# Ledger of designs, part 30: VHH binders against F-box associated domain-containing protein sdz-33 (sdz-33)

Target 1, 300 residues: F-box associated domain-containing protein sdz-33 (sdz-33), of Caenorhabditis elegans (q9u232)
Amino acid sequence: MATVPFPILCLPDFVLQKSLKLMGVVEHLCLSILSKNIKQLIATLKGYPKCFSFKFVPFTSLTVVGERFKHFSFRFDIDESSQNANLRSYTDEGTYITLTVPGFTVKHWIEHVAYVLCRNNSIKLVLWEPNIDEVYEIVKDMRTVEVVIVSSEIQSCHLLKLFPSLRYLGVYKAPISAQILTYNLLHLEVKTKVTLNDILISNCSNFSISGNDVSDKELNFFMRSWIKGSNPRLTKFYIRNSLRVRDPYLETVLFQNIDYIETHKKIYWRTFEISRPDGTKADVMWDPLYNSYFNMTVQH
Key: E = the ipSAE of ESMFold2; O = the ipSAE of ESMFold2 at other seeds; V2 = 0.75 times the mean of E and O plus 0.25 times the DockQ between their complexes.

## First folded at step 18 (VHH; framework vhh_7ubx_2)

Design y6 (from x2 with V33L; at its last look DockQ between E and O 0.57; V2 from the best seeds 0.58)
Fold by ESMFold2 at other seeds, look of step 18:
Structure y6 (fold): chain B 300 residues (1-300), chain A 119 residues (1-119)
Amino acid sequence: as target 1 above (300 residues)
Amino acid sequence: QVQLVESGGGLVQPGGSLRLSCAASGFTFSSSLMTWVRQAPGKGPEWIAVISSGGSTMRTDSTKGRFTISRDNAKNTLYLQMTSLKPEDTALYYCAKGVPWLRDYMDYRGPGTQVTVSS
């Protein structure tokens, strides 16, 4: 029947701040929903590194990236009737927990996590067949800098209007539009089918293509077009082809009607240099045993 | 001085339900974080759930969502609603003022109420 003193949350702010600096990201999130004073202390905590980015998979999960690229994953548990959302995760000690804040929706969690744990409002979206307007309403006060479209057809004009800060775009299984291809992205990653014409009209700085089978003849045409001034913003161009038998005429077909200098010849890779008339150079790297990838880097 | 008194334990059949109460005095209950903890025979203490003054909670998966923490600030009372009880839930259940991970949170706790689940 007797009780004993339990000194909690009456601690001076300095002592509490010292305790908070000994805790991890998940404990910070847990305490931040339990106490307004602790929430404020964590949000303003000096000398403790905040997480620098986070990834949102709508209605599924939220992942934050902290020091040394450690990932902290939180899964949503959504009440269908009220749209209130709980958040689930493991503590550093391995205890699986559920966090509940009355009235919190997915949007409230996004805003809370960004405020408490992250140094800015930059967010990556991974989209699996979502209603993009519904997703936008959740993240519209965030700075969406990266979107990966896994399988849904999303109207390109609408997507680009919704996310004006977009710098990185991945398109995996959905058809890619000319509007996306011509948009001035920092990075474009494509795992869906693209044609030679799609490549030639692209306006991104870094272009990564996989899941395609781009022939040596098509790569030759691309390089000749680049020499003549195509793809003026391109800095890095990477293609991972399907594995195929090495063509014994690799240099003949790939570099036909192209002046080049072979800069390295090794068993595992070969490198070449090509130039535009204005003196701009590009380094080309190729797999000598299998025609499995093509890598071109423009030297600006 | 902080006082916490648990009640509502007892003997129950598997699958049954109990509602534990914790009467609080000697501090401002409505502004305090409160925790339910259990200690099974031969084992160390295990926190179950925490509730804030505003109703935010965190709970451990060890109870698989069968236990719900709540509070009535007007009555200075903390509750634990237990459902679908199993023999492995047999333990001494007590409430504590505070939160796991902050120093000395177990120093402010009640004597506990026994829950026994047996057929």
Scores: ipSAE 0.601, ipTM 0.880, lowest interface PAE 1.6, mean pLDDT 83
Fold by ESMFold2, look of step 18:
Structure y6 (fold): chain B 300 residues (1-300), chain A 119 residues (1-119)
Amino acid sequence: as target 1 above (300 residues)
Amino acid sequence: QVQLVESGGGLVQPGGSLRLSCAASGFTFSSSLMTWVRQAPGKGPEWIAVISSGGSTMRTDSTKGRFTISRDNAKNTLYLQMTSLKPEDTALYYCAKGVPWLRDYMDYRGPGTQVTVSS
């Protein structure tokens, strides 16, 4: 009894699923472009959540972040004349491979990888070349929840119209615009210069600033303004300063004209509580030795 | 019964080109995954490229993009176009039905065709 099986793979689905569970993410992607049956099995494989997030660097790479923060990176190889794109990656065994599907563009690859490896279409964009309109056409069917801008130019009012689900924004090189500061973001991360006025007009819930040296006098003014009602949506404000020589008058400057309760005092950090007249309280953590961190968290 | 017969090998100079063919019979070629594999003297087998029925491919970078897998479903024939050949490409080349990671599955192979790259 000799037969030529019509399906390319003659394993029962249960046995095939066992084989697939022994393979890595890249091997799953490889098999998914080679067999429609395997594509559907991988996409529906129960008890195998393949990705927690989906990071796209336009025209360069696509990264799937899986369990235990494992990263699986895919590089695009794009034919400029046809817009066709190949993917390149390493298999679990360490072999570098090229994947080709006739007619696939970058958009087709994003949709395919999202279908096979992720159960949602949430995406993080990292923009080195921020032609936002072109990128939008590629990712418009995705839920863009995070954008990081690492180059100089972006128009802030256009960004939020394109990505209404945006919750996280990072600005790393360009001067931050006043329009971006007024966004109702869950999280705004800034690695460029910010002024006291930038802080005071910000409307995000979590504001993280690094690569800056905000003075204690500026922090004092901010806290006094917050006590009087500024930054009403702010729940967390974090600054990572460069390390500085300790100023013996730091507490006097930082809390001048502020009523506070010191709640914890250790050699390397001190914790304080400040309050608005309406009873809203915030915890302030401050590093008195090097003044390298300032953290204010509004209590609910 | 599955039959795979390779042809097109031979002696070539470095930098030359060859086109290997694999004639297939005894199964539905047009719906099958097909693989080229090579085995150099004293080495284990190394898969080179896989092609699906729809023309999707996966290839190793060990050949640095110099080798292209293709198929002609009307002729039941698998091809490997080899260019810029190097002495390290010297090996027995054979076609196989199936994919490398599921090689325990339906892995039928031909007897192979020798490629020798020497000046």
Scores: ipSAE 0.554, ipTM 0.866, lowest interface PAE 1.7, mean pLDDT 80
ESMFold2 (binder alone), look of step 18: mean pLDDT 83; pTM 0.835

## First folded at step 19 (VHH; framework vhh_7ubx_2)

Design z1 (from y5 with R103Q; at its last look DockQ between E and O 0.82; V2 from the best seeds 0.62)
Fold by ESMFold2, look of step 19:
Structure z1 (fold): chain B 300 residues (1-300), chain A 119 residues (1-119)
Amino acid sequence: as target 1 above (300 residues)
Amino acid sequence: QVQLVESGGGLVQPGGSLRLSCAASGFTFSSSIMTWVRQAPGKGPEWIAVISSGGSTMRTDSTKGRFTISRDNAKNTLYLQMTSLKPEDTALYYCAKGVPWFQDYMDYRGPGTQVTVSS
């Protein structure tokens, strides 16, 4: 019995499962479009390969993020007239390949990749200039947890209504609104202009700011406000200023009217501890020679 | 019992086109995954394109989209449409039943058809 050579894709699920466990993310995606049996087997292999989430750049690319921050990028090749899309990738064997499924659109690919490779439907969006309503229609069955606004103009109230699971927001070039600032985000990353007032009204847990020049007097006011109870959800506050040559004694401005303990002193950074009246402590790291970094971490 | 017979090769000038055919018998073609493979002189085999029973395909980018795999299930025939042919496309082209990442896809292949691209 079984005297004729037998194709691997006709083998029992047990043998197919062993073969599939030796393959990577790209190979799994390739095989999943070729056989319904293999598609289902891969979808049930929850530990092999392991994909935590993926990042979608609308109509451009999809990146699968795996363990230990391994990234597998897939680019879309879209027929504008039909909206049918091909998917392109680089295999572990060094070959660029193109995948075509009749009738697949970008939405079909996202659904397929999520079903086959991801254990949850969490998605991260990177928005250059997309129509946000069109993007929503593509990803509405996914849990959108992160959005980065690179250069697009998006109505902030509309964005927040469309993505109620949003926890991470980056705003790189577009103006930032009070609605975004006051929203309860886990992480807000800003590379666009923000003011001291914007910082004080923010309701995020982790706030990262770059491309701004926040003065020592403004940081002093922020810290005094925090000691009095402002920014009650804040856990991490990070500022990267432009490089500035500063008077080495400027810490007297930074900590004016603030009780602190200096905990570490090095040439390129110093660390301090400040406290709220209720005993909540924060660690502050500051670079006095170049004034390029300010980092505050609240202990909750 | 599986039979695969390629045809349509020949001598062409650079920039020319060819359509390769692979006639299949001895198995249910319409439910099978099919592959085109080429082997250039002095080189190992290189798979070019794969097509599923449902018409899904994967292809290598090395051919820069110049080669298109297709199938006609009513005629039990696999096709490779080649355009803008270059001298580096000179190879023996053969069809195979199966997927290139599994060893046995080479066990079910035809004798091949020669494609020669020369000035």
Scores: ipSAE 0.536, ipTM 0.857, lowest interface PAE 1.8, mean pLDDT 81
Fold by ESMFold2 at other seeds, look of step 19:
Structure z1 (fold): chain B 300 residues (1-300), chain A 119 residues (1-119)
Amino acid sequence: as target 1 above (300 residues)
Amino acid sequence: QVQLVESGGGLVQPGGSLRLSCAASGFTFSSSIMTWVRQAPGKGPEWIAVISSGGSTMRTDSTKGRFTISRDNAKNTLYLQMTSLKPEDTALYYCAKGVPWFQDYMDYRGPGTQVTVSS
């Protein structure tokens, strides 16, 4: 009669932990739904920093950063009527697997993954035409630190109230609002129509704008306003304009009535230094041939 | 003694369906993790689906969602419902006690049941 090997689920926790440390994110997630003992052991490892994205439409997915900065993406298969969800992903060997837990919704999966895999509960949201209250219900127990929103409309006050830990906001389609512009964000990224006055009232530290054609005269007014004390929280300001061939003397318009020092001159970029009366300085980098970008960084 | 006995295999035409059963004895089936494995001639074993005691499952893409694992804890029986069978599904199918990533799950298996899909 053959000797029966010792079953893995009866091993001492120390031996199980050593085996589990040799496995990756997908194996950990698979094992965590199969055994409550293994689930608890994986949760004690805390080797994975965060569930760092939750994309809502066109499909719902979750990404976890694993060992050696490897990214593991999980696609949800959601039954819209019941809200039950399966997870799908590839193993490191290239096998595509599907995980099913009876009664699990997307919210259950996010809570489960955070519990077993993630050191903190921070999350990034990428939202396409969202029902924002529905999204909030799913992620309300997570710290939402970053939102990128692609939507024709945004209820700005509501959004900011729901996500008080927000540090980064991207607005890619909706008209930008004063509530968002004046909010003290670490980073605001806008790809929709922005006026000079919108720029001047902004309170974010890092402001990134694309999809607009801000003129050299408007940039001149902005810089003169900054010299007089506007945008006091601004540390970085970046604009990507449409590529246009410009006249070689557009520098005269850009720096009209501004005291500056040119610090670097090349064909594709030039750098300048401007100052406030209190001695605060900013570095300006600008593309002299195509007006493709403007970058201002406040020196600290 | 762990005993696992598979049944329900046979000859089927492409597109057909089969339901495999695995009768279990000699251990507490209702608290065990169970796996279906297949082995085609001249190839190594391939796990295809796993089910926990609580009904959570994982399955590989190799069957394209055509196979469903289930269990009846009252009858100590594991099932594999196979649909839309294809010639590449021809293999010896057996059930095993345990999970695929731990080396000894193959030691707790049945003799298997042959599934042959004519090509």
Scores: ipSAE 0.570, ipTM 0.874, lowest interface PAE 1.5, mean pLDDT 81
ESMFold2 (binder alone), look of step 19: mean pLDDT 83; pTM 0.829

Design z2 (from y5 with S53E; at its last look DockQ between E and O 0.79; V2 from the best seeds 0.57)
Fold by ESMFold2, look of step 19:
Structure z2 (fold): chain B 300 residues (1-300), chain A 119 residues (1-119)
Amino acid sequence: as target 1 above (300 residues)
Amino acid sequence: QVQLVESGGGLVQPGGSLRLSCAASGFTFSSSIMTWVRQAPGKGPEWIAVISEGGSTMRTDSTKGRFTISRDNAKNTLYLQMTSLKPEDTALYYCAKGVPWFRDYMDYRGPGTQVTVSS
């Protein structure tokens, strides 16, 4: 805030807008709670790229990514008896400040920060053993587009109904469900056990799996099934396997009964091309040295 | 015409409490943003807390949450409740009208009240 030389609340609106464009995200937030005039000007300020992404960790923190992909982290300090919340922030200069608005809860802060700093109401959630109904009440006026959920249990049908704009889902702990697997997501990331059948029934466009022991024989079956038309919406499929003993028959098992073209161009991985009878092709990248990943990308 | 008069300072033992007051006249207090500033010997001025007309506040971590700003618009009075006082809190404390982030604009301030914290 070292660059604002006048009491900004007394300036004509045009001069005020010029001064505001020279200030950062934290300064805008501070001024927005001190003056309704400034709040309105900041919220309508054109051509200023305040917010590239907006990530909420319920009752813990809120992160805004702004210019030069700088992260602005805001932490909640909540009074359990009243549910009033203070917002804490570090400036670029390293000054730690506490912001208080009478009667503000976490929900009020989410709405205020989104209104002032973000042009759109899109939000990303990171959820740790959540009460999903409680989270929904906080963010229901926002467009939730991404959820990463770390939980021992997930009520999959309920989660998907609450967030109909969801395009990205990460499931990091709970067993994966058929409801999630068959949902038409743009991205599905799973860090729990999946079976071959789980892979075959999936309906997402990009599927990322880690922490699993999917065998080369299972990958062979998947690729043969894909050649015959399985997973018709799949664009990208990625597996990072757990550490395992290297199989001396890797290429023989992986491509058994598959017509392929090796297109290898890199020292540290092998690249192949497979195709469906209709001419649709996929690129397969595979780690022959450590057998630690498998990547298939459908060409369109 | 703006006039600000601080009171409530004095000598306090470490761990003690004080409540500073700032009586305001010559402007519309109820619609003004108000600030507490302190200046320790040999140091520049340091703002410590700001309050809007609606009661929203901003405070810096230099006081570690031990100080609370408040206002009484009916009495045209600004307050600073200080608790758990430490020797490093020894300073001249004064109130100011407006946003204090620009040191060049501290001409709208009172003469201050001395707070001394010693054993």
Scores: ipSAE 0.512, ipTM 0.836, lowest interface PAE 1.6, mean pLDDT 82
Fold by ESMFold2 at other seeds, look of step 19:
Structure z2 (fold): chain B 300 residues (1-300), chain A 119 residues (1-119)
Amino acid sequence: as target 1 above (300 residues)
Amino acid sequence: QVQLVESGGGLVQPGGSLRLSCAASGFTFSSSIMTWVRQAPGKGPEWIAVISEGGSTMRTDSTKGRFTISRDNAKNTLYLQMTSLKPEDTALYYCAKGVPWFRDYMDYRGPGTQVTVSS
C-alpha cells in the first residue's frame, strides 16, 4: 500500500483526493468501509480511472479490472445462518485481509463495490450454479450485459426473460437450445455440442464455436446456405475444430460449388471472398495446415 | 490528552482464550477508527484488526480468523476476543487510534498488555 500523509482522515479534501489517487483498488475498498467521508470521495473522485470490467460470480467472487489490465478478485465468505457476507482480498503488501460490514449480504457488497469502484451499474455474470432466480434477486437493479454459463444446466427461456439487456452469452457445458440460438445477441460463444442445423438457425451477430468437429463439407454447406440468404444478421463467424494434419486438396471440398476470389495466400492462412447475389460480401480465412479453424467476416 | 489503557493480557495455555480491553479517554472515541496492533519480541509492529465508528472491520489473515475486534461506544472501550491461542501469538498487544497504512497510529497508542502463550 502507498503511504499517505498523517493523518489522512483529518486532511483537507483536496489533499485527501490527491492521496486517494495514489492508491489502488484494494486500498479504496478498505478505506470506503472505514469512513463514510472517504467512501464518498472515492466514489466521486475525478481524474481517476474507474474499473473497466465488473464481473460477478454469484456467492463466490467479485472481480474488477483495474488499470493496465490488473485483475482484483474479492472472495465472499458467507455466514450460512444469517446470509451475511464478508469479502476477502489480497493487499499489495502480500497480506490477505477480511472485510466485514455489519449486516452486509452479497447484494449489499455488489452494490457497494459498484458504487465505489465502477463507472456504471453494468455487470457481467459467470454462472456456476443452476438457480438463476436467486442470482436475479441479487443483481436485478443492475444492467446485466454479459452472462457466461459454466454449469451443465440452463433455463434458456427464463434466463432471456430475466435479462433483457443481455448482449453477450457464453454457453460452456449446457446443451444449446433453439431459444438461445435464435435470440438476437451481439455475441454468442459456445463450447458445447453444436450441429450444422444449429449454426444455420442462429440469429446472433458474432458467433464463436470451439470444442466441435465441423467438417469442411459442413462448412461448405453453411457457406452455400449463407450465399442463398441464411444467417441474415451474422457479421462474424469463428469456429475452431480439433487439430488435424490437412492435405493439399482440402480447399476443393471447402469451396465446392462456390464462386470465390482468393485475396491473400500465406503459409499460415489463406483468405477468400464470397458474395451474395445482393452484393453482400464476406471474407473467409482458412488455415491450410494442421491448426483447424474457420473465420468468416461479413463486410458491413 | 489522548489516553489508551489496555488490559486482559496474561499467561495462557495453547488453545486457550483471552479478551483484551482498551479503555479510551481524552478524545471522541465514538467517531474514531481504532486498531489493534501486536509486537512480538524482536519483530516490528503488526496490525491485526481495524474497526470503524460504525462497526465495519478489517482484519489480517495472520490470525487465521481466531481474533475478533469489537467496540462499545457507550463505555469508550475497544475489545479483542482471542481464541485458539498459539505460541506464535505471544506478543505485546496495544490499541491505537487511526488506520494501519499511516504511521500516525503508532504515536497515539497505549502501553500495551502482554499476552504469553506457553505450556
Scores: ipSAE 0.483, ipTM 0.828, lowest interface PAE 2.0, mean pLDDT 81
ESMFold2 (binder alone), look of step 19: mean pLDDT 83; pTM 0.834

Design z3 (from y5 with S53E D104Q; at its last look DockQ between E and O 0.58; V2 from the best seeds 0.59)
Fold by ESMFold2 at other seeds, look of step 19:
Structure z3 (fold): chain B 300 residues (1-300), chain A 119 residues (1-119)
Amino acid sequence: as target 1 above (300 residues)
Amino acid sequence: QVQLVESGGGLVQPGGSLRLSCAASGFTFSSSIMTWVRQAPGKGPEWIAVISEGGSTMRTDSTKGRFTISRDNAKNTLYLQMTSLKPEDTALYYCAKGVPWFRQYMDYRGPGTQVTVSS
């Protein structure tokens, strides 16, 4: 037998920590499953910025977001019979790897990744035609702050009860419901059909609508209603419409019976100020050549 | 003081199977992270699979799940079960103490065992 003896080097915690600070997120995750000592060092490492957010696509993937919005994606490889899950990713060098921990399920991976890589247990969900109760069982110990749901239908009351910490909700396919519209969300994003009445009854702070063509007449009615006190929690309202050439007489429709001050005029966008009787002001920005967007921001 | 001795290599036909063994001495095997590495003629070393004391593993996609790393702590032995072997798997296979990214842990390796896949 031919061996070449080399010194065994026992790394001091300081030297190991220095090495860890030079490594990326994927390497940290790899090392954390291979050594309990290194797992604890990574989880408590000072002077290394932890990832800020944590996005879960059930049974498919997990994405961790760090500084400068760098994304680190992990894919699940699940054994249906045992529910054991492997995790797959690319290293910094571009090698695709598979991580296996005996007995780990998707839920175990979520808990492990949150502990090692993230500042908190806040989770964002992207749901495609989900079994929502099954998803809840996986993430119930996490604080769900965002859901984007692409589904033919949703049980709005049930969804909102399961995720009481919800701040952001995106509804991309199902018809929007009054329960969701009136819920006190920080952000509501809708890519399905909404009516003028839906807009008027909404109780979110930021409302983003796309995939609809809201007419200038409807926007005029909304603004007049807002001036009279509708949507009292609204701070930002954004619509992205299909690109089309505006009528050159658009201003007579959009601002009919509205007192306003034009604050900026350019070829690609114009800005206006409107006011409530109590002195609350909003900035309105829209595209003078195309009906491509409308943006209203309430001044505090 | 660390000693690692590989065995179980040989000549096999494409599609065949081999089980490589690595006998370890001179250190506490049961608390050590162990790695299999291969090196084809004229190429640099390529780590294949890593196993922790508790049985957690990391493996490269290059083997497409055809290779399974395992350990028997009672026998101080590391294993690599190889199936569906291809000519591209022809290499010197050796075990090492430690993880791929800390060179000082990869400084302890055995002499290796040759695996040759051909007709």
Scores: ipSAE 0.627, ipTM 0.882, lowest interface PAE 1.2, mean pLDDT 83
Fold by ESMFold2, look of step 19:
Structure z3 (fold): chain B 300 residues (1-300), chain A 119 residues (1-119)
Amino acid sequence: as target 1 above (300 residues)
Amino acid sequence: QVQLVESGGGLVQPGGSLRLSCAASGFTFSSSIMTWVRQAPGKGPEWIAVISEGGSTMRTDSTKGRFTISRDNAKNTLYLQMTSLKPEDTALYYCAKGVPWFRQYMDYRGPGTQVTVSS
């Protein structure tokens, strides 16, 4: 029988590093659990772009974001009694793989993935009816910069206490609270019901609303209120309404009792300028075909 | 001088169970990564499960969790516990030293044991 070479995992580190540079994120994760030497080589691999952030859906999934914003998703299989957690993922070869490390919990996986695959410890949380204290214990050593709430309930005081440096918040199902609305966020995204009053009391810099049917009359009232000084911190305001056929009287309703200048007219969007008495200006953009969005950008 | 010898195959009915064994010699088994591979008639080889020295594993979804890889380092033996067997699991099963993505090293393998699932 012909002599066969040893596996590449027994080769000098230089040769192994060259092989690792030709592999993707999923292969790196798989190899990192098979050998402590490979784990260390992957974590310190020079000239290979690392994932720059990851998203954690507690007890469900972990997604890392790699080069050119490629997403790699791993699902947890958790045994509730032992808290042992397995990961499932796709390879670039199109196979679905299950990874098991003796004694690994969700927290162990988060720490492992952060160490071997990611450049930093930035984490985005997607909360789906969670035990928030349990989630906090898993991620408290991470930099939580974004939270998206996909739950019917929010403990807003508790959430904001645990993550006081929060800059980005998405609320997709739970009723939005005055505490969240008035919090000084860089970005607030809402896909749950929002009233005109909720919009007027908001204190975020960028406010994105979808899944609501905010009427042109309500948008008119908002703009008139903004002209009078409402929403003083607002920089960007975006609303995506449901699809509607264009109303030929739209400009009359939307800009009723508002002084404006049309600044640009394009086939797919029109822009207008409105002003506060102090000279602060805002650009308003909307879709002429279906009136399906409203975008206002304030110049500060 | 790696030697791998599989055993435990045979004919079973659908829904049955088998435990395959792989006796290893000629290398330090306790420090090596081991793989089970199968090859169905007329198809290319398919790796199904890998186990590290420390007991970490990865497995392909093609077996849908019905197969469990394990090792006994004191006996230099690799195992594959197979349950809920289906006709599609009919194949030659062999153990190999190494990792699937380094497939040129899968040449460190045994002759295999036949598993046939039919009524």
Scores: ipSAE 0.566, ipTM 0.869, lowest interface PAE 1.7, mean pLDDT 81
ESMFold2 (binder alone), look of step 19: mean pLDDT 84; pTM 0.845

